# VHH binders against Probable E3 ubiquitin-protein ligase HECTD4 (HECTD4), part 45

Target 1, 370 residues: Probable E3 ubiquitin-protein ligase HECTD4 (HECTD4), of Homo sapiens (Human) (q9y4d8r3627to3996)
Amino acid sequence: SGGDPTYAFNIRFTGEEVHGTSGSFRHFLWQVCKELQSSSLSLLLLCPSSAVNKNKGKYILTPSPITYGEEQLLHFLGQLLGIAIRADVPLPLDLLPSFWKTLVGEPLDPEQDLQEADILTYNYVKKFESINDETELEALCAEIASQHLATESPDSPNKPCCRFTYLTMTGEEVELCSRGRHILVAWENKDIYAAAIRSLRLRELQNVECVTAVRAGLGSIIPLQLLTMLSPLEMELRTCGLPYINLEFLKAHTMYQVGLMETDQHIEFFWGALEMFTQEELCKFIKFACNQERIPFTCPCKDGGPDTAHVPPYPMKIAPPDGTAGSPDSRYIRVETCMFMIKLPQYSSLEIMLEKLRCAIHYREDPLSG
Key: E = the ipSAE of ESMFold2; O = the ipSAE of OpenDDE; V2 = 0.75 times the mean of E and O plus 0.25 times the DockQ between their complexes.

## First folded at step 26 (VHH; framework vhh_8h63_2)

Design f2 (from o2 with K30S S31D Y100H; at its last fold request DockQ between E and O 0.64; V2 from the best seeds 0.00; counts 0 for: pae E 2.8 > 2)
Fold by OpenDDE, fold request of step 27:
Structure f2 (fold): chain B 370 residues (1-370), chain A 119 residues (1-119)
Amino acid sequence: as target 1 above (370 residues)
Amino acid sequence: ELQLVESGGGLVQAGGSLTVSCAASGFTFSDYWMGWSRQAPGKERELVAAISTRGRTYYADTVKGRFTISRDNAKNTLYLQMNSLKPEDTAMYYCAKGTHDIFTGPDYWGQGTQVTVSG
């Protein structure tokens, strides 16, 4: 539906410290992030490079004029980033490096960031920059015309030529200069044409209006002036963490309760099963266990330990199931997400463990528990 | 025992320069961001400069362009080069130990070194 995005709610922060210790809270953040990434809001756009399997799955802020409602949503996105930082809850966002550069106030690289975001346009620009004569230009224009049937100039059907227009990332044709639709690309102005396209993409990637809104929201949660102390990568890690699960790290930050030991047979089956999981399955497992899609990959505790403060939601806790009724192999895995606790029956084999874990992560709804 | 020992403070004329240093001990210096805070008479303590573990810096607007914070991890020493000093820079300057989070305030301060700028 072509309607304006609806801003669902307003968040006011009173300066209280927020920690990601609640499963419900973590789930909430996850849901909100998913909603913000939904196609209905169109706040985020897959980078053009993703279409050709470069930086697949990476998003940028949609480079278009924003409505008031969209501005509010972007502000809210900024607030979410701030909350993620304050609460140490990684957000399931996959944003292109250029976004993080702009967020922390670093300039974009006209070559690298263009190439990362839109490899096709990058190559297109390079083609124009690399031609050596008019004949090559004509050939290039002919090639382009053959690929883009829509650019046939009604005025010169027999000579394929480019005009000083180009498609935005959202698919809109725009003039690269005043009256650009009436200016033909020629040998004398081809470099200007190439530069203009590069400039267009850089402006789109900078996305000053949208980033300003995001920064405003972020600034309501954290002091923006301190962002100079972070690299773009560091900023990404602080807000989104790593997009994969490190089992060794998880294992090192796991506690065993009620007499369980790491060397117990069913515990070994548990870890063995996780080692067999894909990253997607591991993410689902984490979601099942603590209502987060991602978990921190570093902890101030360094080596872990039961008496050391850990970054939430660590430590993971493995405990026996509640009650003693029935065969262990007939029982299901239960979790207390608020405590990152897994109630694990003493399954008799790795195969059963694997089956039960997969059942848990694929067929159960995440509880909204505090 | 964690210690931060500041040195280098003194009296300087307006427009002058001064470098203060902080010797750190009792913790892994390189693992934490460090900073300089100052407190003028009748004013609240304020962070004026900070440096991350990777050498990225923060400066308050009041000192930006005049002060330079640096660190030598091999010597466990923090520095603040102060140029173009102004009377309003008069304060007790404290070495501040950060946490692993730059958005969390310092968790420890030294005893401070007095910097006085005469007009």
Scores: ipSAE 0.791, ipTM 0.949, lowest interface PAE 0.6, mean pLDDT 89
Fold by ESMFold2, look of step 26:
Structure f2 (fold): chain B 370 residues (1-370), chain A 119 residues (1-119)
Amino acid sequence: as target 1 above (370 residues)
Amino acid sequence: ELQLVESGGGLVQAGGSLTVSCAASGFTFSDYWMGWSRQAPGKERELVAAISTRGRTYYADTVKGRFTISRDNAKNTLYLQMNSLKPEDTAMYYCAKGTHDIFTGPDYWGQGTQVTVSG
């Protein structure tokens, strides 16, 4: 599976697409994006703020020198972003806003982008920027030294002081300037120290080499010069869609087949169960039902009626099961993923509906595809 | 009825400045990206500048730093400020109405206004 992904999208699409091919293509993109975000490739790094539950699950491009193979993968990532735009197929990528800024060429904000990516480093830097006198600096350095000594003997003859060194996002200790390991932080240079740490992190986030590779791939698909007309948020939305499942939007874009109505009791149980789902469970439900974790951001058919055009995979369709074999409560939920169709038994209670839905999304590793 | 009416063209000496404008009607101006294209004799039409619904801009490399596009959504008017003009800027300048999608080209042009730069 570790082949050259550059050729993953050689497929040409003709005018009107059918549902079967759309479902297979979306599942393929899901697998590719999952692999790109996997630890096995080391291409993406979970942002450091995620360690303290800020921007949880958001990635950045790993800030390290890249190999030729990694450059090819980044070029491929750029091509995927372009395909998402051209085909109107959102990618399930969870990238930090600083990535989108660098992609469209917007400057990083040394305050906000640092805070979003690495809040621990941001707070550390702010402590040095906010002290008012040498006494506060001495107290801060003593606090930092005690934290570094927490795993060392209190009698260690090599008590560390604050020096012009810092850890990179990949855990490498580096000097912040020439001879930094021999330069102590003092009142006279504390602002230079803080600025050097900011500069280190901003260079890591800017990640010029990796972003250049991504932009090259993107430029092979779309006219790259037009990125100046998009905000970073607009670029993310255009390529990746909503990062979460909007249940009200889904409900509005659902059709009920064969005389079913939204007010039918088991349909109320269905929506009640989904309202109790976490976003993680909702994403698994969408994957189960149509092989996607993300649904499109917008649709011209806001009311979901039959007279409106829907953007694939919409509408979701709820239909009765085929046949009448056995009691409803003993049956399993079936789907036709290529049609976004749920064949829903008339379960007798919310509790049974919850159980059956959770069974469908939790115990199946790979949902049906078209 | 959709209309784009350009004005402000004329003869300008090299190094001079000129502002062209485009009055738009017959559609909701603020819903579409807008742009300026130009065409010199014997040349293909070139998108010179564009501005999104949110005010973000694009400029062709040949005019970057010299031209400024802007829009006034209250007056349904598009502007192009042209500074440091060169003889190569001589062309018919067309106001262009975009779609909702910046990655597709314009779907309507005005009649244009001539800009002539003498060397």
Scores: ipSAE 0.414, ipTM 0.809, lowest interface PAE 2.5, mean pLDDT 81
ESMFold2 (binder alone), look of step 26: mean pLDDT 88; pTM 0.881
OpenDDE, look of step 26: ipSAE 0.164; ipTM 0.602
ESMFold2, fold request of step 27: ipSAE 0.320, 0.352, 0.335; ipTM 0.749, 0.764, 0.761
ESMFold2 (binder alone), fold request of step 27: mean pLDDT 88, 88, 87; pTM 0.883, 0.882, 0.875
OpenDDE, fold request of step 27: ipSAE 0.052, 0.751; ipTM 0.486, 0.923

Design f3 (from o2 with K30D S31D; at its last look DockQ between E and O 0.34; V2 from the best seeds 0.00; counts 0 for: pae E 3.0 > 2)
Fold by ESMFold2, look of step 26:
Structure f3 (fold): chain B 370 residues (1-370), chain A 119 residues (1-119)
Amino acid sequence: as target 1 above (370 residues)
Amino acid sequence: ELQLVESGGGLVQAGGSLTVSCAASGFTFDDYWMGWSRQAPGKERELVAAISTRGRTYYADTVKGRFTISRDNAKNTLYLQMNSLKPEDTAMYYCAKGTYDIFTGPDYWGQGTQVTVSG
């Protein structure tokens, strides 16, 4: 907590680098994004739905009052989004759709966005909305009390009750209305209680102060007026790409060097092995091969035209290994990450190809091959 | 070879309506955002309205709610419907071709069509 972040606060970014050396710039942005998503900064919060494996690993802006330092970090995050656009380098940020909606100015959906961000609170609210009589309300309050959320009624000391309070996403208990700590949830006001909780969560997701800071940073790099021309998904794709690898697109944007052909046996083994990879393994492969966790899925070229026509890092290039010493099966896969080039030995079987590829991706955190 | 031809300009009384159109040729119309810029006497050219390849729109604050941009990709034609016209809308209106990237400004303009609002 010391004023300036250890790595990010005073960093300057530019997209002026030559593409052949841009691998180190991409790695730097990856490291910065990793630090921004670090729990030590408390800038981003894992969405509550992640506790039940819904939207696992997706973040929102932490809904809390902005300090000056947090405002500067959010402004910097906005600048990174703008740099991603100008440099055509996707950022490895895993942000919930509600963030992208608020960034481009699209309204939140009070059902869908709550459900995606905090399914447990969504279900809690739905329970109160769906009960049909006071007996069901009493049973629901007893269920809640067994989890230590409810208090006992002053009129019936051993009978559990709920009051007009709720926990914020950061764990702070707040009153849902004036003097809410003294207002019992009863049959007559259960729908007002449910609506108040829903309203609290939507205000936290809207997060006007934090989004304003991010938009200010973004606006220093790009014209904000143009955001009306993008959907939330298009904005995410333009800045962060997709968190998964489209093998068909990758294969269509691959070039084969030095007389290699797509029909060569070891090339068929290569694609066969990647088709057996999980998405997690494919992301590690991309990190190994070009030092990025995300790659674009758009390219002006159709079939791998001149290098100046491609969106970096494309095309992927498959080339023979350097040198000829020893058996192909004893060699390791090497890469030139700045060129997205894979120097692939002529392995004798699919099984060996799969083994060697899996070995290579275990070094994904370090650009050892670059 | 690249060509943008505006038409439909003219004299209109304040409060009236006018539609201008732009016929495009020499490029793949569907792949680019399109827009209308205007230049009033003594003023700089400004982007008034734009439309993405997917039909999402931008409008300058001075024309929101009064102007409607649209595109017909089958006819390679861009339209601007101008309602509730004001004398301040008097300008030369230029069809503008964007790039594939909305974050880059227009790269080509037509010859323009004059819109004059009296009143």
Scores: ipSAE 0.348, ipTM 0.762, lowest interface PAE 3.0, mean pLDDT 81
Fold by OpenDDE, look of step 26:
Parts: structure tokens; C-alpha cells; sequence
Structure f3 (fold): chain B 370 residues (1-370), chain A 119 residues (1-119)
């Protein structure tokens, strides 16, 4: 329906610590994040640089006026970030550094953040900043005109010129100043023009209105004061974790149950198989095993060094399979997603282990059935 | 019994410096991040500085660049060096025992030491 989306549920936390102990809960968070990134909600959009394969797959908050419904969704996003922190459930969100900077109150870098988010605009601005004379400006304007971004000068119909307008990230043409549509870019004001474009894009990236909504949601879960104590990267890591699976970290934090040992042959096959997996396969494995794609990696209370990693609240557990019926090689891997537990048969070879693991991650799409 | 005993508070002029200390006992000090919280009259208690078990430091924007938190694990002591003090820094300062992480917050505070900054 053409109406504002409705906020369907409220999240309340009771007590000091909440853990995402349910596989279904983790799956739910995953689904919600996917929905928030969907084009249907228009809350997030791919950064402009993605169009030219820079920072592909990275998102920014949509820099447009928001409806009440959208504000509620952004508030909800903030709550999700808080939940991620409290429950130690990393969210599968890929947001540009500029978002995290703005979230924690760190100023944007007018060069770096612009270049990361919108390399085309960055280059465009640089072209105007780098010209040395009017002839070069005319040539640049001619080039832009050929791309339909310039118009003919009223005074010189045969000379293409730019005006003090530019496209927003959402594709709307806006004036860069009062009556900008009527102001031609000339040698005398080209630097102002470039600066105005930069300013526009930085405002869009900062997106104060949307971030305010997100922060309000986040503040309902955690004290906002803590944001000022964290770097953007720390905030990203605590909410979203690393976008890849650190197998060594996983292995170091794996628990073996019912007499299993890391030195058991089939356990060695297990890790050997995972070492052969691509990052995509590893993510699918984690999804299979615990209904999330990422693993918490860092904790602010301890320095994550190469020799010391923070202990996750829910370590992976490897246990024997239920029952003893049939040859181990004929059995399938089972999981208890709520406990991040893998019930692993004693497969007789690495090859069989690989086959069974790949089968598990590719063909078993319902983690809630186990 | 878990104890946190703060000391070093007092009256200082604006622009001055002060160091507060916290003696910890009754728990394994080096296993926990530690912090300093403060509470001004009529305001909520706020964490202003934290230090991890391995010495990584965190500061609120309001004190960043002026305050330095440190710890001596051998002495089970936490310190807060406060420089360039402002009247708005006037508060009861509490030593805080950490928990899982800074987001979870501390679970125990000392009795506090009063810091008063005159304008």
C-alpha cells in the first residue's frame, strides 16, 4: 500500500545482558537486515561508487527527506545495532565508513569519504579544481556537455557551459546556491562551483536527519555516551563484525564435547575441509551451523591481538552424532543452531568430510528444522 | 569482599590538574576492564574513561585530550590524570569495575571521590 510503513513490533530489553541464544532469533535479525537493505524500503542504497566497481556492495543511508514511517524504520535500525551489541549477534550490514563516522560523531573527510562514496563526483570536482585557464574550462565544459550535464550558454549558444546545479545521489537536480540554475560556471567562480558540489555530497553522506533517527533507536538500547568513546571502526566491528570468517579464530574458540578432541582424525578432517572452503562457503557454513553469517571478533574490553582473542559468548561446539545406527560415512551432519553445535559423524576421509560439509551448506536451507 | 576505594579528589582551580586513584581488592583486577564514571549534581552518572585489560583506552568526547586513564596491575590500582580541568568537570568521580565489555557497563562502583573545579 502507498502508505507509510508501519513499525510492527517493539523491542524491549530487560536486565543487564541479553544474548541471542536462539537460532531463530539470529535468523530473524538476519532477515530483518536483508529487508532493510532491500530496494523496496529505500532506506539504504548502494553507494554511487559501486556503479564503477569501487566499494561494490557497500551501502549508505538514502540522502532524501524521510517520512514518518521511514523515520521509524531508521529508529528500528538503530535498535538493531544496539541489539547486535548487547546480544553479540553481528549484523550482515555493509555500510561505508562515512556512516559509522557520522554515527559516532566523527567528522567526514572531504576527500577520502567523498572519494569512497562517489568516485565520479570526486573526479568531477577534481577536474574543475585542476584546470589552469579558461581554455581548459571550455574544453571541460564541452566534454561535460557531450555527457548531457552541461547546457549552452545564453550568450554563446555554441559554447557549452555548466550551471550551479548538480544531481543528488537519488538523481534529482538541485541548485547549489540561490538561483544556481541561472548562474554559469566561469573561470572566476569555478572553485566555488567545485566546493559547492563537494559540500552537497558531504551533506548527503553525513545525512544528519537519518543518522539522528538511527542514533535515537540505538540510544534506546545502549547509552549514547558510549558512541563518543568508540572509533567508527570499533563501532562497525561490534555491530557487524568482520565481513569474512577468521578460521583460526573460529578454531581457537571451538569447544569439543563428549570426549572429542581436536586431535581426533575426523576433527582434523573437519578443519582441513574448512581450510579448503572459500569465504563464501565458510559463511554458508556458519549460517548452517548457527543461523548467522558472521562471528563476533572484537571486544572493547580486551585488545584483540594475534595471540589473544575475545571469547565469544556462544562458541562453536562439536559433538558426536545422535545414535549409532549405520556407517559413519552414510550419516549426515546435524546442527543445533541455537547452541552453535555441530553433530559430526566420524567420517573416514577428508574427501567424505568435504562432500558432507558441502552438502550441508548448499542443500539444507532450513536451519530451523534441525 | 569486592572493594574499590577512590582517593585524590579535592578542590582545584580551572585550568588546573588533579590525579585520582582507585585501589581495587576482592577480585582479579587484571581480568577486567576498569573505568572512571562521574556524576554531577542533577545529572546522570556517566562513564568518562575506560581502560582494557591490555591497556587500550577509551574516552568520552568531553574529556578526550585532557584526561588520561591508566592502570597498574601489580598494585591493583587505577588512575585518572585530569588536566585542563573545567568547572563542568565538577562531579563525584567513581572507580568502576568492568564486566564483559564497555557496552554492558560496570557492575560495581566505589564510594567516589569529590572533584570540584572552581571558575
Amino acid sequence: as target 1 above (370 residues)
Amino acid sequence: ELQLVESGGGLVQAGGSLTVSCAASGFTFDDYWMGWSRQAPGKERELVAAISTRGRTYYADTVKGRFTISRDNAKNTLYLQMNSLKPEDTAMYYCAKGTYDIFTGPDYWGQGTQVTVSG
Scores: ipSAE 0.457, ipTM 0.802, lowest interface PAE 1.2, mean pLDDT 87
ESMFold2 (binder alone), look of step 26: mean pLDDT 88; pTM 0.881

Design f4 (from o2 with T28D K30S S31D Y32N; at its last fold request DockQ between E and O 0.08; V2 from the best seeds 0.00; counts 0 for: pae O 4.6 > 2, placed apart)
Fold by OpenDDE, fold request of step 27:
Structure f4 (fold): chain B 370 residues (1-370), chain A 119 residues (1-119)
Amino acid sequence: as target 1 above (370 residues)
Amino acid sequence: ELQLVESGGGLVQAGGSLTVSCAASGFDFSDNWMGWSRQAPGKERELVAAISTRGRTYYADTVKGRFTISRDNAKNTLYLQMNSLKPEDTAMYYCAKGTYDIFTGPDYWGQGTQVTVSG
């Protein structure tokens, strides 16, 4: 429905493990993920709960019939997940837990997963389930009518009523049963009505067709048997990592080069500045430094150290700037993203460090230039 | 010649801990997936833990939270720390190698080391 995607939709690998050691490669994956999440492709949508600040920023697969093109994109999404696993490059995807459950083949919880994905519908269903008599039903219907979800009864224009229809996650009104548009919700059938709505949402969250496409793509990159060894949360962590930056972990996985030491004053300013950053700013910093929005949260080295093997892109490296021209405070921070290296001038104060870092993370050069 | 030599097996009481090791030679250890498979009497061999070339770890549900797989590339050695051992963990434990992945089947196994957990 939107503009043509910028990146290819098919990636073929002939068995070799992909290594995400290139900054350009990491950036590429990041951009592709952003494009997939864009409204132009309509593959992903924010979960309904997001509209009321619950699970804000979490996406689900669009629960609608898919075209061949969309199927290919979903297949591609699966391939990206596989690449993330094989290359150890976290993807900047924020997908709802229900997605990961369906991906690994775990059944959805009709209460928990519904509540997480669509709290409004969850509450709506619960209201109908909790009423004790017809009077309460009438009151509920009146309340719903005030929100434009109910219609007037043709037989009683002053009596608001609901019908066996409901909105899909994409905003389409659908019948919950045959001729549901003509069936009024009454005391005798209210539980059936509630159950039908729940079933609708669960089918939408299950999204068998789209998940099948994603799994097919994933299976083309990695053995699907891996899914049997991972919980939904583990799958998420392996593909997308944690959505926050742990500075202590980062610090433990930082190397200082060319005689720099952790105890150097400007290095202390550096870490002090990062401690003042919001998670958003830290994310931007990581993007600036290594072209990843997210970084691994664990490392086989456990304690870090300069001579140990680390999971990419670790270790972060701090080095002096190139050349000696000009006062340190007049110089800018430079990075070699492929190496996760920061060339850091000896700024004279925390304030200057903070300013220079903020400038760096907000005014990025072309990441593909380095 | 490619070799995987397991060691560290033995008898341990239920609830106890044991670490098995695998010394690898004859191939680029750091560039291969490694794992541990086990085979109990009368059962099929099963992969219980795997570690990628870059150190990501995977566990079967049966051992998750109890076993820890790790690797030392400098020593070409694979480890499996087993905690809270149960009688059902009794098996021959094999070191496994995979070039691209280890989930579709390893390319090579060691001779194994016996782990016996008494109730």
Scores: ipSAE 0.026, ipTM 0.369, lowest interface PAE 4.6, mean pLDDT 86
Fold by ESMFold2, fold request of step 27:
Structure f4 (fold): chain B 370 residues (1-370), chain A 119 residues (1-119)
Amino acid sequence: as target 1 above (370 residues)
Amino acid sequence: ELQLVESGGGLVQAGGSLTVSCAASGFDFSDNWMGWSRQAPGKERELVAAISTRGRTYYADTVKGRFTISRDNAKNTLYLQMNSLKPEDTAMYYCAKGTYDIFTGPDYWGQGTQVTVSG
């Protein structure tokens, strides 16, 4: 017999049923992700590099011992990642690449991942690695001590630049070795000092306890064994989508309703206007059009088409406005977000199209806009 | 004209080796993940190995270390090298492909090739 091969490759999942077709469900997930990234929960920490505008807005798992309640919230975060996979709803989570590496089990890069997470500590370590003699070490330690005193109020006589201590990512002073508060940095131990700081940061990024909780939650929704098929970036894409809008992909997955064609002049104006949008404006457009901040940019259909399966919210649909009129430039752009449908007037110029689109994405107070 | 044609099955003695292959046509092979499943009589079909478009692999615990999946994008061919075969490896082996990710599962299967391991 020819057989029906479908069942062997469908991994059977246990747990709660997940369906992500409604705008209310998508909005709920957005709200949950915002709360998980809020300062009131302390589960996620803005990476230290953001203080110098590197990886601004990117989070790591807070590297500290956690309460039982925080462990449960991390387990829930893992479940949410699994739900994103099963429901095909990307989550607006902004996590550093080191998180995704630890999630899928790839090793951290001791240079790149430290630089990405905490460039100030990386540069500090490099200063100690670059000195050539005791005179340079003494000058460096004096400079650091002077700068430290001038910019901070000391709560303790033990300063990290003078002894084998350093601040954790959560701001606690720790000893880098046994009795580190009593060991001065000297020429003979400067490389050990630098290595200890690097080791501290890498252990904080690896964050075994927290990652274990997240993986346990994820594993209750999807089979973790399949993660070997994905890179860290692919896992981020699959669960969180892209933090930016790929306009060419959006065009390819757009359908035109009621006899409209891509070559119609106002449709060309529409795409021309979107090509002039910044990524910030494009994200606002997506929020306006389908009530999501992120949309998928992978699809089984590959090239788009009416006869292929699309993942939600695709395809985007462009349709004529409701009703009849002889004055298209007076109409407003309207949207049915549950259908990802744009009811687009036949505006007479690119300039008018651009103005109306910018109005729609910035002013949602019109009685005709939804 | 989408086709997945398995070959290379047969009878092999326990402890032996066998390679099955899958010739693919009618789709863009390099843009699809590929895999092998097996089904023994009276058992559920089991995914035993998969390989992504970029060469990342998955193996079921029952075959890890003994089986090797590979793909040749120039020949549109998928392979499964099976070493140290055991009687419990006896099954119909199916080639599969998927356009989306592994979590969605395959979207097409071949007719299979029989592998029988005698003790």
Scores: ipSAE 0.513, ipTM 0.850, lowest interface PAE 2.0, mean pLDDT 82
ESMFold2, look of step 26: ipSAE 0.471; ipTM 0.836
ESMFold2 (binder alone), look of step 26: mean pLDDT 87; pTM 0.874
OpenDDE, look of step 26: ipSAE 0.008; ipTM 0.260
ESMFold2, fold request of step 27: ipSAE 0.503, 0.418; ipTM 0.846, 0.815
ESMFold2 (binder alone), fold request of step 27: mean pLDDT 86, 87, 86; pTM 0.864, 0.871, 0.863
OpenDDE, fold request of step 27: ipSAE 0.000, 0.000; ipTM 0.242, 0.221

